# VH-VL binders against q9r0b6r508to684, part 13

Target 1, 177 residues: q9r0b6r508to684
Amino acid sequence: HIRSDFRHGAGGWQIRSMGVSKRPLQWSQSGLLLGLRGGEELSAPKKFLGDQRLSYGQPVILTLQVPPGGSPPPIQLRLEGAGLALSLRPSSLPSPQDTRQPRRVQLQFLLQETSEEAESPLPTFHFQRLLSNLTALSIWTSGQGPGHSGQVLLCEVQLTSAWPQRELAPPASWVET
Below, E stands for the ipSAE of ESMFold2; O stands for the ipSAE of OpenDDE; V2 stands for 0.75 times the mean of E and O plus 0.25 times the DockQ between their complexes.

## First folded at step 18 (VH-VL; framework fv_oberotatug)

Design y05 (at its last look DockQ between E and O 0.03; V2 from the best seeds 0.00; counts 0 for: pae O 7.1 > 2, placed apart)
Fold by ESMFold2, look of step 18:
Structure y05 (fold): chain C 177 residues (1-177), chain A 125 residues (1-125), chain B 107 residues (1-107)
Amino acid sequence: as target 1 above (177 residues)
Amino acid sequence: EVQLVESGGGLVKPGGSLRLSCAASGFTFSNAWMSWVRQAPGKGLEWVGRIKSKTDGGTTDYAAPVQGRFTISRDDSKNTLYLQMNSLKTEDTAVYYCTTDSYYDILTGYYFDYWGQGTLVTVSS
Amino acid sequence: DVQMTQSPSSLSASVGDRVTITCRASQSISSYLSWYQQRPGKAPNLLIYAASSLQSGVPSRFSGSGSGTDFTLTISTLQPEDFATYYCQQSYSTPWTFGQGTKVEIK
């Protein structure tokens, strides 16, 4: 339900870097140019942060546009919250099918322990605790250089949340909720 | 300075085979995507095919007229691009250029920024 | 496949003239268009990429414009070394395809 589609700008996304200089994002009406340099992460705006426990077990979905013959770079989703940090690998990868034209591809990152990049010595319930006060959500790629770093467009980011299966009757007029 | 030097062109009869080489220098060949482009005498330019870098999968793609007859390969230890041409036809007569198939980002697309001087292939009976 | 059509096929011009060459794609190719110059007996060389970006070392008298299906190469003040054949090329969809060429001849 929480979405950035970049039609009106970079949507509050910023490059987060360990370097000294700040670097502006390259943006187009079709998306953000995903060309991260060494040590850089693409950080999400505030609307993706805070209490996101309704998204536990649900995917974060990245929609990318890849060039003819191209593939999305190897992307990790990084989460920080409640004093913890995690990295996630995609739960599914796009088909390796070559294409003659630019096409859109989705990467999904399930927000659960099975998606974690590495086994970490974290407290029990760490994923739920992290999501109760999410302080950073970032996109990072291990593939740097001429191959993938300048090739793809990030068209959309969606954070999925669970919804009730059945709609309840409206609250009674004597109770405001 | 970037240099691309083609060799191996010559006269061959229809149905014959020929292998072209392209020696590369002045850039990191192993990171580059490479293409072959040909030009029949007095005619325009025609893309023949390309090969990706090994890091991008090393796969090839070909124009329809040469599909199944031509094979592009590379040897990164020798900085050399190859074009193996089999079952040659008279319409394959052309100057063959090797090129870098360069890419800055998805907003700009691909382009051929460096070209060799070409090698002539003549297919006639 | 994307077909590229150049106009005119040839033109005659004098040194100092402003020259305009057009290129039309059979479908939208965004800005994925390059222009090449080929002097007689020489290999092609890149002039313009991304429809309007000037390649390093190319004189500023060359410029490109357009997007979608219609593109233009302009030479603002033609020089003796500019008598050549010019090609456009799309990189939106494989196979990469070139226009038929425009020969610029001395008048």
Scores: ipSAE 0.284, ipTM 0.719, lowest interface PAE 3.9, mean pLDDT 83
Fold by OpenDDE, look of step 18:
Structure y05 (fold): chain C 177 residues (1-177), chain A 125 residues (1-125), chain B 107 residues (1-107)
Amino acid sequence: as target 1 above (177 residues)
Amino acid sequence: EVQLVESGGGLVKPGGSLRLSCAASGFTFSNAWMSWVRQAPGKGLEWVGRIKSKTDGGTTDYAAPVQGRFTISRDDSKNTLYLQMNSLKTEDTAVYYCTTDSYYDILTGYYFDYWGQGTLVTVSS
Amino acid sequence: DVQMTQSPSSLSASVGDRVTITCRASQSISSYLSWYQQRPGKAPNLLIYAASSLQSGVPSRFSGSGSGTDFTLTISTLQPEDFATYYCQQSYSTPWTFGQGTKVEIK
């Protein structure tokens, strides 16, 4: 796994507003502050990039802390590589919970072909090509969201990878060559 | 309620000068990057320039057609954005809009995109 | 500078139609693409930001897609109030640049 837990800093993550406006990356030991209704991009550091074919079919998991009574804002995961780009939506969305305390929720993004931005899914070959040279991985928030009381924090980002545990081994069977 | 109100437009001869103002309210103006966008009659939108917030350096960027002739400035104490236009040309004729141009309020967490009603600048002999 | 090529420049459609407008950037702009709607005599209104995020208050019949260089705005079911001019804008790098616009007219 490749992981950012933000315990000791922003971990190389960068923030950029979609528009001309800019806000600084705000970090605490609790995580990175996300916009509640923002068109902003959080760019992953280099450790998430490169050849990520071993992560094919595996989830990118975002752990968010949402305020009491709040819900995570709409989030997309955007991938760029080998001249290709696509956006992924969460495979599932957490349901709102009635709680007096901030709660942590997880959003999962499966690294697989998607038809979100096209009439047909991206061909596997092209998706593999993208993963083979992942040049950008970014989290995009939407200006929409039901929970606007308090702060939403990105607490952890985890990319699942079928890397060998101890010794170099052939890629997992789901990795196409 | 966020409001942007442009003023200062009018008729001016080629080579003349004009200063536009944009009065802002309803948000923390000093934190916002502000832009001017213009639209010639019957034409499309054209970005004129931008000024960053003071905290982000307060620097300005301009579109090539107005570079060296136009100056964007701001008075945060007055919540006002300015566009000083010198050496005006006929092709500068347009409705000029001030915009927050996708302002992110770090306090509220909201993403804003507000435009004024525009002010008409006519450059004609 | 990043040039934005919008297509078509104009189109005629009827109420209820599916309308698609495209915008191509001269270089990759990631997802830093916005769509604006402008009605006659009015200032532009933001419809879509970050290529596919719907601005608050905008009807769900509007949607945006694309990343990199090719982007699309789709109106699933055109309504009378949708007859207007639409613009794409990149905010990837200065100078910010708009597409030339697409006028959606009633057939």
Scores: ipSAE 0.017, ipTM 0.625, lowest interface PAE 7.1, mean pLDDT 85
ESMFold2 (binder alone), look of step 18: mean pLDDT 92; pTM 0.938

Design y06 (at its last look DockQ between E and O 0.04; V2 from the best seeds 0.00; counts 0 for: pae E 7.9 > 2, placed apart)
Fold by OpenDDE, look of step 20:
Structure y06 (fold): chain C 177 residues (1-177), chain A 125 residues (1-125), chain B 107 residues (1-107)
Amino acid sequence: as target 1 above (177 residues)
Amino acid sequence: EVQLVESGGGLVKPGGSLRLSCAASGFTFSNAWMSWVRQAPGKGLEWVGRIKSKTDGGTTDYAAPVQGRFTISRDDSKNTLYLQMNSLKTEDTAVYYCTTDYYDILTGYYYFDYWGQGTLVTVSS
Amino acid sequence: DVQMTQSPSSLSASVGDRVTITCRASQSISSYLSWYQQRPGKAPNLLIYAASSLQSGVPSRFSGSGSGTDFTLTISTLQPEDFATYYCQQSYETPWTFGQGTKVEIK
């Protein structure tokens, strides 16, 4: 597992809001503030990148703190590598909000071939190619207008990895031994 | 509460110049994209132009009818948006509104979520 | 430029009526459409964005639908304060353009 919990800093994450420029993320012990006007692009640090084929089919988990009566903004996970790009939607939606107090919710993004941007899934070979040389992992969020209140915090990002079951079965054709 | 207050409108002759101001409050002005939208008397709405935030390059875009004649600028230290109008024409007569523009980085949606009360510019001989 | 054709230009209705306003784009604009309300002597107010998303604070009797080239603003039950002029606006590509407006008048 690769994880950022933001307890001791931004951990190399960068943020772009509304436009083109990237800047250092503002963080606290509670996490990174999301859902500002115009939304955000959060770029993952190097530890999330490179050969991530062992994460195939595994979840990227975002832990969010949402305010009373609130909900996380729309969020996409975008992968880039080997000249390919893919956008992922959460595999599950958060449960209804407790209107009385803040709550933590988890969004899971399965690293798989499906994409919102394509009518058909990316061929497995190409997706594996992307994962083998992941050059960018970014979290994209929609924003809120100035009239909206409440703070959504990104508390943790976790990339899950799995080990091949080589002793039990031959590795998948896409797995390089 | 978001507030936008336009000022500077008035009567001007064709070929003249006028500078409008929009005083903004209730939000982080420096991060906001802003537009001017005008409305001729008894007519519809017409986008005039926009200015992006400094962090997003501070660039401006204009509608064709005002291109080369109008200039949008901003003073973030004063939370003020400006519209410099030169070489004014009679067809520039309108109520001019300043707006806060919402741009969503994820979806690309763009709309004018807050408007000022407008200031009237009359171009007449 | 993307031309927005709004219809009707005006309509008469009574309180309690269902009102429908249409907007057609000269090309597909996906869901990049907003609706504004302008009461007499007032500035426009945003009602709907992204074709169907209701702006915060706007009554639920307002709704938007459509995608591509054809869009609709619906007021399910017209209220006295709804007599106004309504405008659609495309945000697909600059320059941003508005429909010509629809004036909703008292019958």
Scores: ipSAE 0.487, ipTM 0.810, lowest interface PAE 0.9, mean pLDDT 89
Fold by ESMFold2, look of step 18:
Structure y06 (fold): chain C 177 residues (1-177), chain A 125 residues (1-125), chain B 107 residues (1-107)
Amino acid sequence: as target 1 above (177 residues)
Amino acid sequence: EVQLVESGGGLVKPGGSLRLSCAASGFTFSNAWMSWVRQAPGKGLEWVGRIKSKTDGGTTDYAAPVQGRFTISRDDSKNTLYLQMNSLKTEDTAVYYCTTDYYDILTGYYYFDYWGQGTLVTVSS
Amino acid sequence: DVQMTQSPSSLSASVGDRVTITCRASQSISSYLSWYQQRPGKAPNLLIYAASSLQSGVPSRFSGSGSGTDFTLTISTLQPEDFATYYCQQSYETPWTFGQGTKVEIK
């Protein structure tokens, strides 16, 4: 698996926008603040990019910290590669809970066609072609902007992969066919 | 620039009802969590309850003495917070303040940063 | 629920005095404590959050300390505008609760 946990900084994640912007990215030992402005998105470092075909059909998992009793705002995962661009929605959204403490929640984005935000005509096998040369992986949230609510920390990002050596672990002495 | 202005206070008989309003300006009201805090004459501060933003579920919490009798609501199109008070008792006599609930997710701290000037509710026969 | 107890309930002091107010929580609240000032006839205003962090615009003569159950507000050199009632408030868990207040009066 490929991970960012933000304990020692922004982990190579950067704000990506049109035009000139030097707005500082805010973070803490608990995570990276997702209060993005309009037209901004949070882009992943190189370790998440390149040939990621082994992640097809696997989730990207975001671990978020929300305020006591809060919920994450709507979030899209945006992918670019092989001249294509896609937006994904999570498989499910956590319901609001009336907790007394901040809580962590996970959003999963399955890397498959069923997770795409909007229907559009695309070539056959477009998702796997995109993953053969992933050039951007970005997080975007609707209604972006700082405020009294809607605050969320990004605590961890995990890209799941069907690791070949894990898949082919040596057989036990009771080997099956 | 941030302003909170309460209204609707007055004299009410025990068992009666009263509706308070808090007009908000100078910030994005729809993103805010809002509280009511009251202060009986000559006494200290008491938190009454809170309403979350719609984004965070729009739910309410209440202090035990008012649970079941008071209802907090909001109208984001009018930037207005409401407190509906039913079954009023003499011990509900107080100045009622509306406040913004501040939460800093980077530090995890929660406090009331902006306060209105208050409106007096007197419950007396 | 977390109960907050302040000491003293009132005190008399002169301009220039160092004033110390204490607040005790009924259980550990880590550093989830705020201090408010209320001048006569006015709404409260925030002085200190996170036990020791000064709110923007608050004079440096105000300071806060403590964690767990015991907290202190200090005014290093009392000014005429500091004669007011002071409240602590825990933000550890709902219901949010305040101390009963400490009135700082002119000697």
Scores: ipSAE 0.156, ipTM 0.587, lowest interface PAE 3.9, mean pLDDT 82
ESMFold2 (binder alone), look of step 18: mean pLDDT 93; pTM 0.942
OpenDDE, look of step 18: ipSAE 0.073; ipTM 0.650
ESMFold2, look of step 20: ipSAE 0.012; ipTM 0.545
ESMFold2 (binder alone), look of step 20: mean pLDDT 94; pTM 0.947

## First folded at step 20 (VH-VL; framework fv_oberotatug)

Design z01 (at its last look DockQ between E and O 0.04; V2 from the best seeds 0.00; counts 0 for: pae E 15.1 > 2, placed apart)
Fold by ESMFold2, look of step 20:
Structure z01 (fold): chain C 177 residues (1-177), chain A 125 residues (1-125), chain B 107 residues (1-107)
Amino acid sequence: as target 1 above (177 residues)
Amino acid sequence: EVQLVESGGGLVKPGGSLRLSCAASGFTFSNYWMSWVRQAPGKGLEWVGRIKSKTDGGTTDYAAPVQGRFTISRDDSKNTLYLQMNSLKTEDTAVYYCTTDYYDILTGYYYFDYWGQGTLVTVSS
Amino acid sequence: DVQMTQSPSSLSASVGDRVTITCRASQSISSYLSWYQQRPGKAPNLLIYAASSLQSGVPSRFSGSGSGTDFTLTISTLQPEDFATYYCQQSYETPWTFGQGTKVEIK
């Protein structure tokens, strides 16, 4: 696995903005402050990029700390690579629970076509091509999301690899009969 | 190497005031929560209070015996933690340690991983 | 507040002995329990966090066990440098509280 846990710094994560103004990322021992303004994304460092085909069909896992009375904001994972771009929604959502205390929440983003936020997801060939030269991995939140997004911390990001499957199984999308 | 060095201890009469300092090095001070822990002569350890990192709100929490009398502050530009002690009582006589508070991001476990050498405060009537 | 009670308050042991120190919480604290060693005239050092996890650089002769209310620190083969006072500390809820200490002395 490839991880950022932020114990010793922002781990090379940066705010990516459409405007010319750059602002510093706020972080602590607890994580990155997920208080993005409109048009901002959290951009991953190089260790998450490049050839990530071993992660196809595997999750990207985000661990969040949510304040009392809050909910995780709507979060999408944006990927760019090989001249392609897509956004993923969480493949699993948190269940309702007692929100009167601070709590930790995991979101999973499965790196496959079924997780895309699109009416026409990329074909498997294009998704694999995107992962063969990943040039950006970014976390995006709605500028009009739930009210406690400014106090939500991103505590860990993990990219999962499927090391033993590189030559053992065909991609599921082309297997017939 | 992580290092914490307390200073500012001494003798003071009841009702008096002292300010303790804790100089930090070997880690990114601004990202850590910090605590004060004290130990009366011949006695055990007692948590005094904590200050969070500024990114986590910079807020303070205190043990009941010192609430309203002690104030914890930090200066991240100088990598220094402070304890302002007012209205001192004889029961405040102790060695005062500064500590780094660490929590495991995945599990929420919380402990004091680095400790200073301590500075003695004596409050005598 | 969670009260932590250690037993015994002191003990006498020889080099090579297995030493066991217990710590009891006044309510369940799950595994939010740490152990510290304090040698005479020195600051405490963390030995064990999360009831059983050994801090980096701590010799493997130290081990911790327990959950809920009853916890144990074990030194499997006591060494001369292990003569010290040991404290447990709960991190379940503030205020963080310590046991009263267990002094381990040479017999």
Scores: ipSAE 0.000, ipTM 0.484, lowest interface PAE 15.1, mean pLDDT 80
Fold by OpenDDE, look of step 20:
Structure z01 (fold): chain C 177 residues (1-177), chain A 125 residues (1-125), chain B 107 residues (1-107)
Amino acid sequence: as target 1 above (177 residues)
Amino acid sequence: EVQLVESGGGLVKPGGSLRLSCAASGFTFSNYWMSWVRQAPGKGLEWVGRIKSKTDGGTTDYAAPVQGRFTISRDDSKNTLYLQMNSLKTEDTAVYYCTTDYYDILTGYYYFDYWGQGTLVTVSS
Amino acid sequence: DVQMTQSPSSLSASVGDRVTITCRASQSISSYLSWYQQRPGKAPNLLIYAASSLQSGVPSRFSGSGSGTDFTLTISTLQPEDFATYYCQQSYETPWTFGQGTKVEIK
């Protein structure tokens, strides 16, 4: 697993808000503030990038703290690599928020060919190419509406990787040799 | 509470100039894109132009009818938006509103979520 | 430029009525459509954004629907304070453009 838990800093993550400029994330011990007006693009540091083919089919998990009565803003995960880009939606919606207390929720994004931006999934070969040379992993969030008073915090980002099994098993059909 | 207060409107002759101001409060002005929208008497709404935040380049865009004659600027230290209007025409007569613009980076949605009370500009000989 | 056409230009209604206003774009604008309310002598107020999202603080009797070229603003039960002029606005591409407005008058 590759993880950012934001316990000791922003961990190299960068933020762009409403426009084109990138800036260092404002970090707190509680996490990174999300859902500001206009939303955010959070760019992952290098440790999340490169050859991530072992993460194929595995989840990227975002852990969020939401305020009482609140919910996480709409979030997409964007992957870029090998001249390709793909946007992923959470594979599951978070459970309803307990209105009484802040709660941590997890959003999972499966690293698979399915894309919201395309009518048809990206061919597996191309997706593998993307993962093999992941040049950008970014979290895109919508902003909070004017009526939202609570703060949503990103507490953790985890990229799950499969263990490379050195078994004499035939490669998966998607593996290009 | 978000407050937008326009000022500077008045009577001006065709060919004249006028500068409108919009005093902003209740939010971090420097972080937001702002627009001017006008409304001729008894008519509908017309977008005049916008200015982006400094962090987003501070660039401006204008509607064709005012292009080259109007200039939008901002002084973030004063939380003030300006509209410099030159070479005014009778058809520029309108109530001018300043707005806070909402732009969602994820969805691309763009709308005017807060409006000032407006200031009347009358261009007449 | 994207042209926005509202229908009707005006209508008369009574308190308690269901009111429907339509807005048509000259081209597809997806869901990039907002609705504004302007009471007499007042500045416009945002009602709906993204075609169907209710702005915070706006009564639930207001709703928006549609995508592409045809959009609808609905007031389920007209209240006295709802007599106003309503405008649609496309945010698909600059320049931003408004419909000509729909005046909701007392019958």
Scores: ipSAE 0.173, ipTM 0.746, lowest interface PAE 1.8, mean pLDDT 89
ESMFold2 (binder alone), look of step 20: mean pLDDT 93; pTM 0.943

Design z02 (at its last look DockQ between E and O 0.06; V2 from the best seeds 0.00; counts 0 for: pae E 13.9 > 2, placed apart)
Fold by ESMFold2, look of step 20:
Structure z02 (fold): chain C 177 residues (1-177), chain A 125 residues (1-125), chain B 107 residues (1-107)
Amino acid sequence: as target 1 above (177 residues)
Amino acid sequence: EVQLVESGGGLVKPGGSLRLSCAASGFTFSNAWMSWVRQAPGKGLEWVGRIKSKTDGGTTDYAAPVQGRFTISRDDSKNTLYLQMNSLKTEDTAVYYCTTDYYDILTGYYYFDYWGQGTLVTVSS
Amino acid sequence: DVQMTQSPSSLSASVGDRVTITCRASQSISSYLSWYQQRPGKAPNLLIYKASSLESGVPSRFSGSGSGTDFTLTISTLQPEDFATYYCQQSYETPWTFGQGTKVEIK
């Protein structure tokens, strides 16, 4: 598994935008603040990129910390690779907590076609092709805006890897011109 | 099953001090945000303050009437929440409840989920 | 601070009556409003969150409505176990504040 947990800083995560200057991330020992402005994304460091085909069919897990009185913004996981781009929505809702006092909540983004936003169809094997050379992994949120008494923190990001079964392995060499 | 049991209430003179305890069980105490809520006899409910989990910074927040006089702390190894009350006034007379704070990340709503049965603090000469 | 005002402060009703309790916030709190029931000598318990969502195990005779500044709790057919004091509570911003309570008494 590949993990960022922010105990010693922002872990190489950066704000990605169309502008020429970088705005500093706001962070605490508990995580990164998800209050992003329009046109901004939170971009993952190099360790999450490259050949991530072993993560196909596995989740990217975000651990969030949500304060009282606030609403979580919508969150998308955005991937770019092999000349392709796609966006994922969370694959499932968090399980209820026994105490009904969740402070740390996990969102899972299953890295398979069922998690995709359905805006545009892509070629056969597009997801596996994208993961063969992942060039960006980004978190988009709408931000919180002013006037709320709390902020949502990103406390951990985990890219899950698995031992693929024979029938799960994508074809490595069969690509049309 | 979640249980919260307050103790340490009693009679104290104005200007005195008292420490309340809340023993917790049936949930992961170290991840919970906890509050104290009080109710003067025959009166309504009043939030006193909150302590966040240590992973969320362990910080405290207080209602104005108790700020500077009351201190909330926690001991996660003992699953215990504390309220240190100093410079007590007669208007601090109340039943004190400990609560867990519930926050639903999907809906964004917050409320006091579990409540203890309370402990009475009486401040009088 | 957000001030919460309940009306009425008390009422007398009979089993089977329809009861309506109102709660007004001093500023908009969107739908960040909960209702609690407190039976005599007991700790409060949650009835409604998100202004209108019933907590698990709460009978369907309870309902909540409203958004912004004006909220209501309705008990459609009052039962003997419903004689209690009811509180609204805002969770829009700290300090968390409650209404003064509405006592529902048996006639």
Scores: ipSAE 0.000, ipTM 0.468, lowest interface PAE 13.9, mean pLDDT 78
Fold by OpenDDE, look of step 20:
Formats: C-alpha cells, structure tokens, sequence
Structure z02 (fold): chain C 177 residues (1-177), chain A 125 residues (1-125), chain B 107 residues (1-107)
C-alpha cells in the first residue's frame, strides 16, 4: 500500500480551497484541517499515481478526526487517467459519533467502475486503462460557512494494493492488462 | 462571530453616484465570496451582484438591471466590500445588504449565509 | 432567468399552527434552493439550504422539502417570533433569483 500519514510533513499533497489555484498543504502534527469555507480539493502526490491497476477493487482509506458532536463533511474521491475521470463516494459511512469526545473515523473508497456521475458504470476495460495511467487522485470535500466552528482533520490517506508493492507479482487474473 | 456592517447609504438624485461599504469581521474575508442584495421598500429581495475571492479570480457578476452601472470591489486588507453605484435611477431605491456567499466547491451549492443590517439608498428628484 | 413563484403571497395564522409555504421554479433547479426569513425591519436570515438542510441555530420546527420545481417550507408549530416574510432563492444558475415572498401574519 501507499500511505500519507502527515506525521512528518505534507508529503507532497496540494490543496485548493475556494480557489482555482493549488497551494502547499497546511500541514500540522494533527493533520490537515478540512471543512473550510467552500470545501477543499486535495491533490495526491506522484507516489499515488501511475500504474495503480493492482489497486483495482481495493480501498482508498481516509482517516479523519472529527470533533465532539461532529461528522465528516461530504467527501468524494476523484480519479483521472487516460483521458477518463471518475468520482467515487465512500463505500461506507461512519457510525454516529459520541458527542462528548473527538474520534477518528475511516472512510473507504473502493476503486471500482461504479461512478456517481454516470448512469452506468465505466466499462472495466476503460477503468483499467484509467488505473494503468492514473494522472490524478484527488479528495474533494464540502466546506463550512464562516459561522461554523467544527474542525475535521485529515490524518491519513492509504491506497491499498492487491499485491504488496515490494513484490513484483503479476496482477490478479481479473485485472485486465 | 460573523459581522457585516453596511454604510454609505443616503439620498441621491437620479443620475448621481454613491458608494456603499460593507465592513466584515469574524471570518477570513479574503476567502469569501460576497454579494450585494437589495430590497426596494415594501418589495422582495433582488440579487445585485457578487465578487469572488482573489483565489477564484476575483471576478464579478451582476444582475442585468445594474450591469454597466454598478461595480463591486473589495479590499481584503481592510476586510471591506464596496458597491459603486453610478447613473442611479429611481428604481435603484432600496435597502442594500451585503452578504457572505457560501459556495461549495464539491456540490456547487450557493446561498447567502450571513447578511448585514443593510443601508438605505434613496434615489429621488 | 429562473423565475421563482411562492404561494401564497400572504397568509394569516395563529401561534401553534402548522404553516406551509410553497415555491415553484420555472425550470428544474434540482435541490439548489434556500429559504430565508425576514422579520419586520430586520435583515433576512438563512433558514434552509440545499432544499432541506437546516441552518445551524435554526429551530427544528422549520423544515424544507422538495426537488426539481416544487419546494415547501414548513413550520410545524408557529411561534410568535415566526411572524415574518419568507423567501425562497434558487442557486441553480445565475442570476440568483428570489421568490416574491410570503408574509406570515398573525390571525
């Protein structure tokens, strides 16, 4: 798997918040503050990109810290590659939060053909083509108005692979090449 | 706490000019899209125009009735929004509100989440 | 431009009543609709956004529903402070447009 845990820096992630320009991630030991006014577009660094066919059907996992009484904002994962684009919603929603304590929750996005923007799933061949040349992986979040004070932090991003990256094993038989 | 305070309203003759100000506080003004919305006496609400944040290009959009006559600008260093009104007409008589405009980058939703108290502009001979 | 038409233009009600205001768009605006309340002599306040989402601090007796062209604002149990004028606003496409307003008066 490929991971950003934001413990030692922004890790090459870039952010656009209520703007068309990307900027360096405002990193802290606690993570990246999300849910700012207008939301955010977080662009993954190159280590998440390229040939990611081994991640077919595997989850991208976002770890978020949510405040007491809070919840993660709406989040989409967007993939681009080979002239194609796909937006994914979380495969599962976090359970209701204990209103008394902040907590960490995980959102999982399965890398599969299903898209919220299309009436029908992307053909597998095309999705494989996208994954084989992933040029962009971005996290899109909704934001909060100026009167909202809840702070949601992105703590970790993990791209899961069917095979360990340290192993040069061929893709599973279901992975088209 | 978000605060929006309009000023600059008053009596002006048709064809005259007036500049309104909106002093903003309690939020990161430079990141905010802002609008002017007006309300003629005893009438409904009418969107006048908006200005985007600098990061979004700082561009402006206007309603047709004020296009070419009104100019929206901002001074982020002063947390102030402006509405320059030229060639004023009697139908421009209204209370003018400045608003914070919520824009969701993901969904595209747009609404006015905070409003000032308004300032009255009266255009009369 | 998208025209927003509210119904009724005015209504009389008593404290405790259920009040329903409708807003119709001249074309489909999906869920890009907000509701505002304006008390006499005051600035408007946001009540509902995204057709059905309650703004923070707004009492739960307010609710919004609808999609496409037909929307509804409901006050389940009218309170004294709810006598005001209510406006719908579409955020589907510029220019942003408001309904003509619905004045809720005391019976």
Amino acid sequence: as target 1 above (177 residues)
Amino acid sequence: EVQLVESGGGLVKPGGSLRLSCAASGFTFSNAWMSWVRQAPGKGLEWVGRIKSKTDGGTTDYAAPVQGRFTISRDDSKNTLYLQMNSLKTEDTAVYYCTTDYYDILTGYYYFDYWGQGTLVTVSS
Amino acid sequence: DVQMTQSPSSLSASVGDRVTITCRASQSISSYLSWYQQRPGKAPNLLIYKASSLESGVPSRFSGSGSGTDFTLTISTLQPEDFATYYCQQSYETPWTFGQGTKVEIK
Scores: ipSAE 0.154, ipTM 0.731, lowest interface PAE 2.1, mean pLDDT 88
ESMFold2 (binder alone), look of step 20: mean pLDDT 92; pTM 0.938

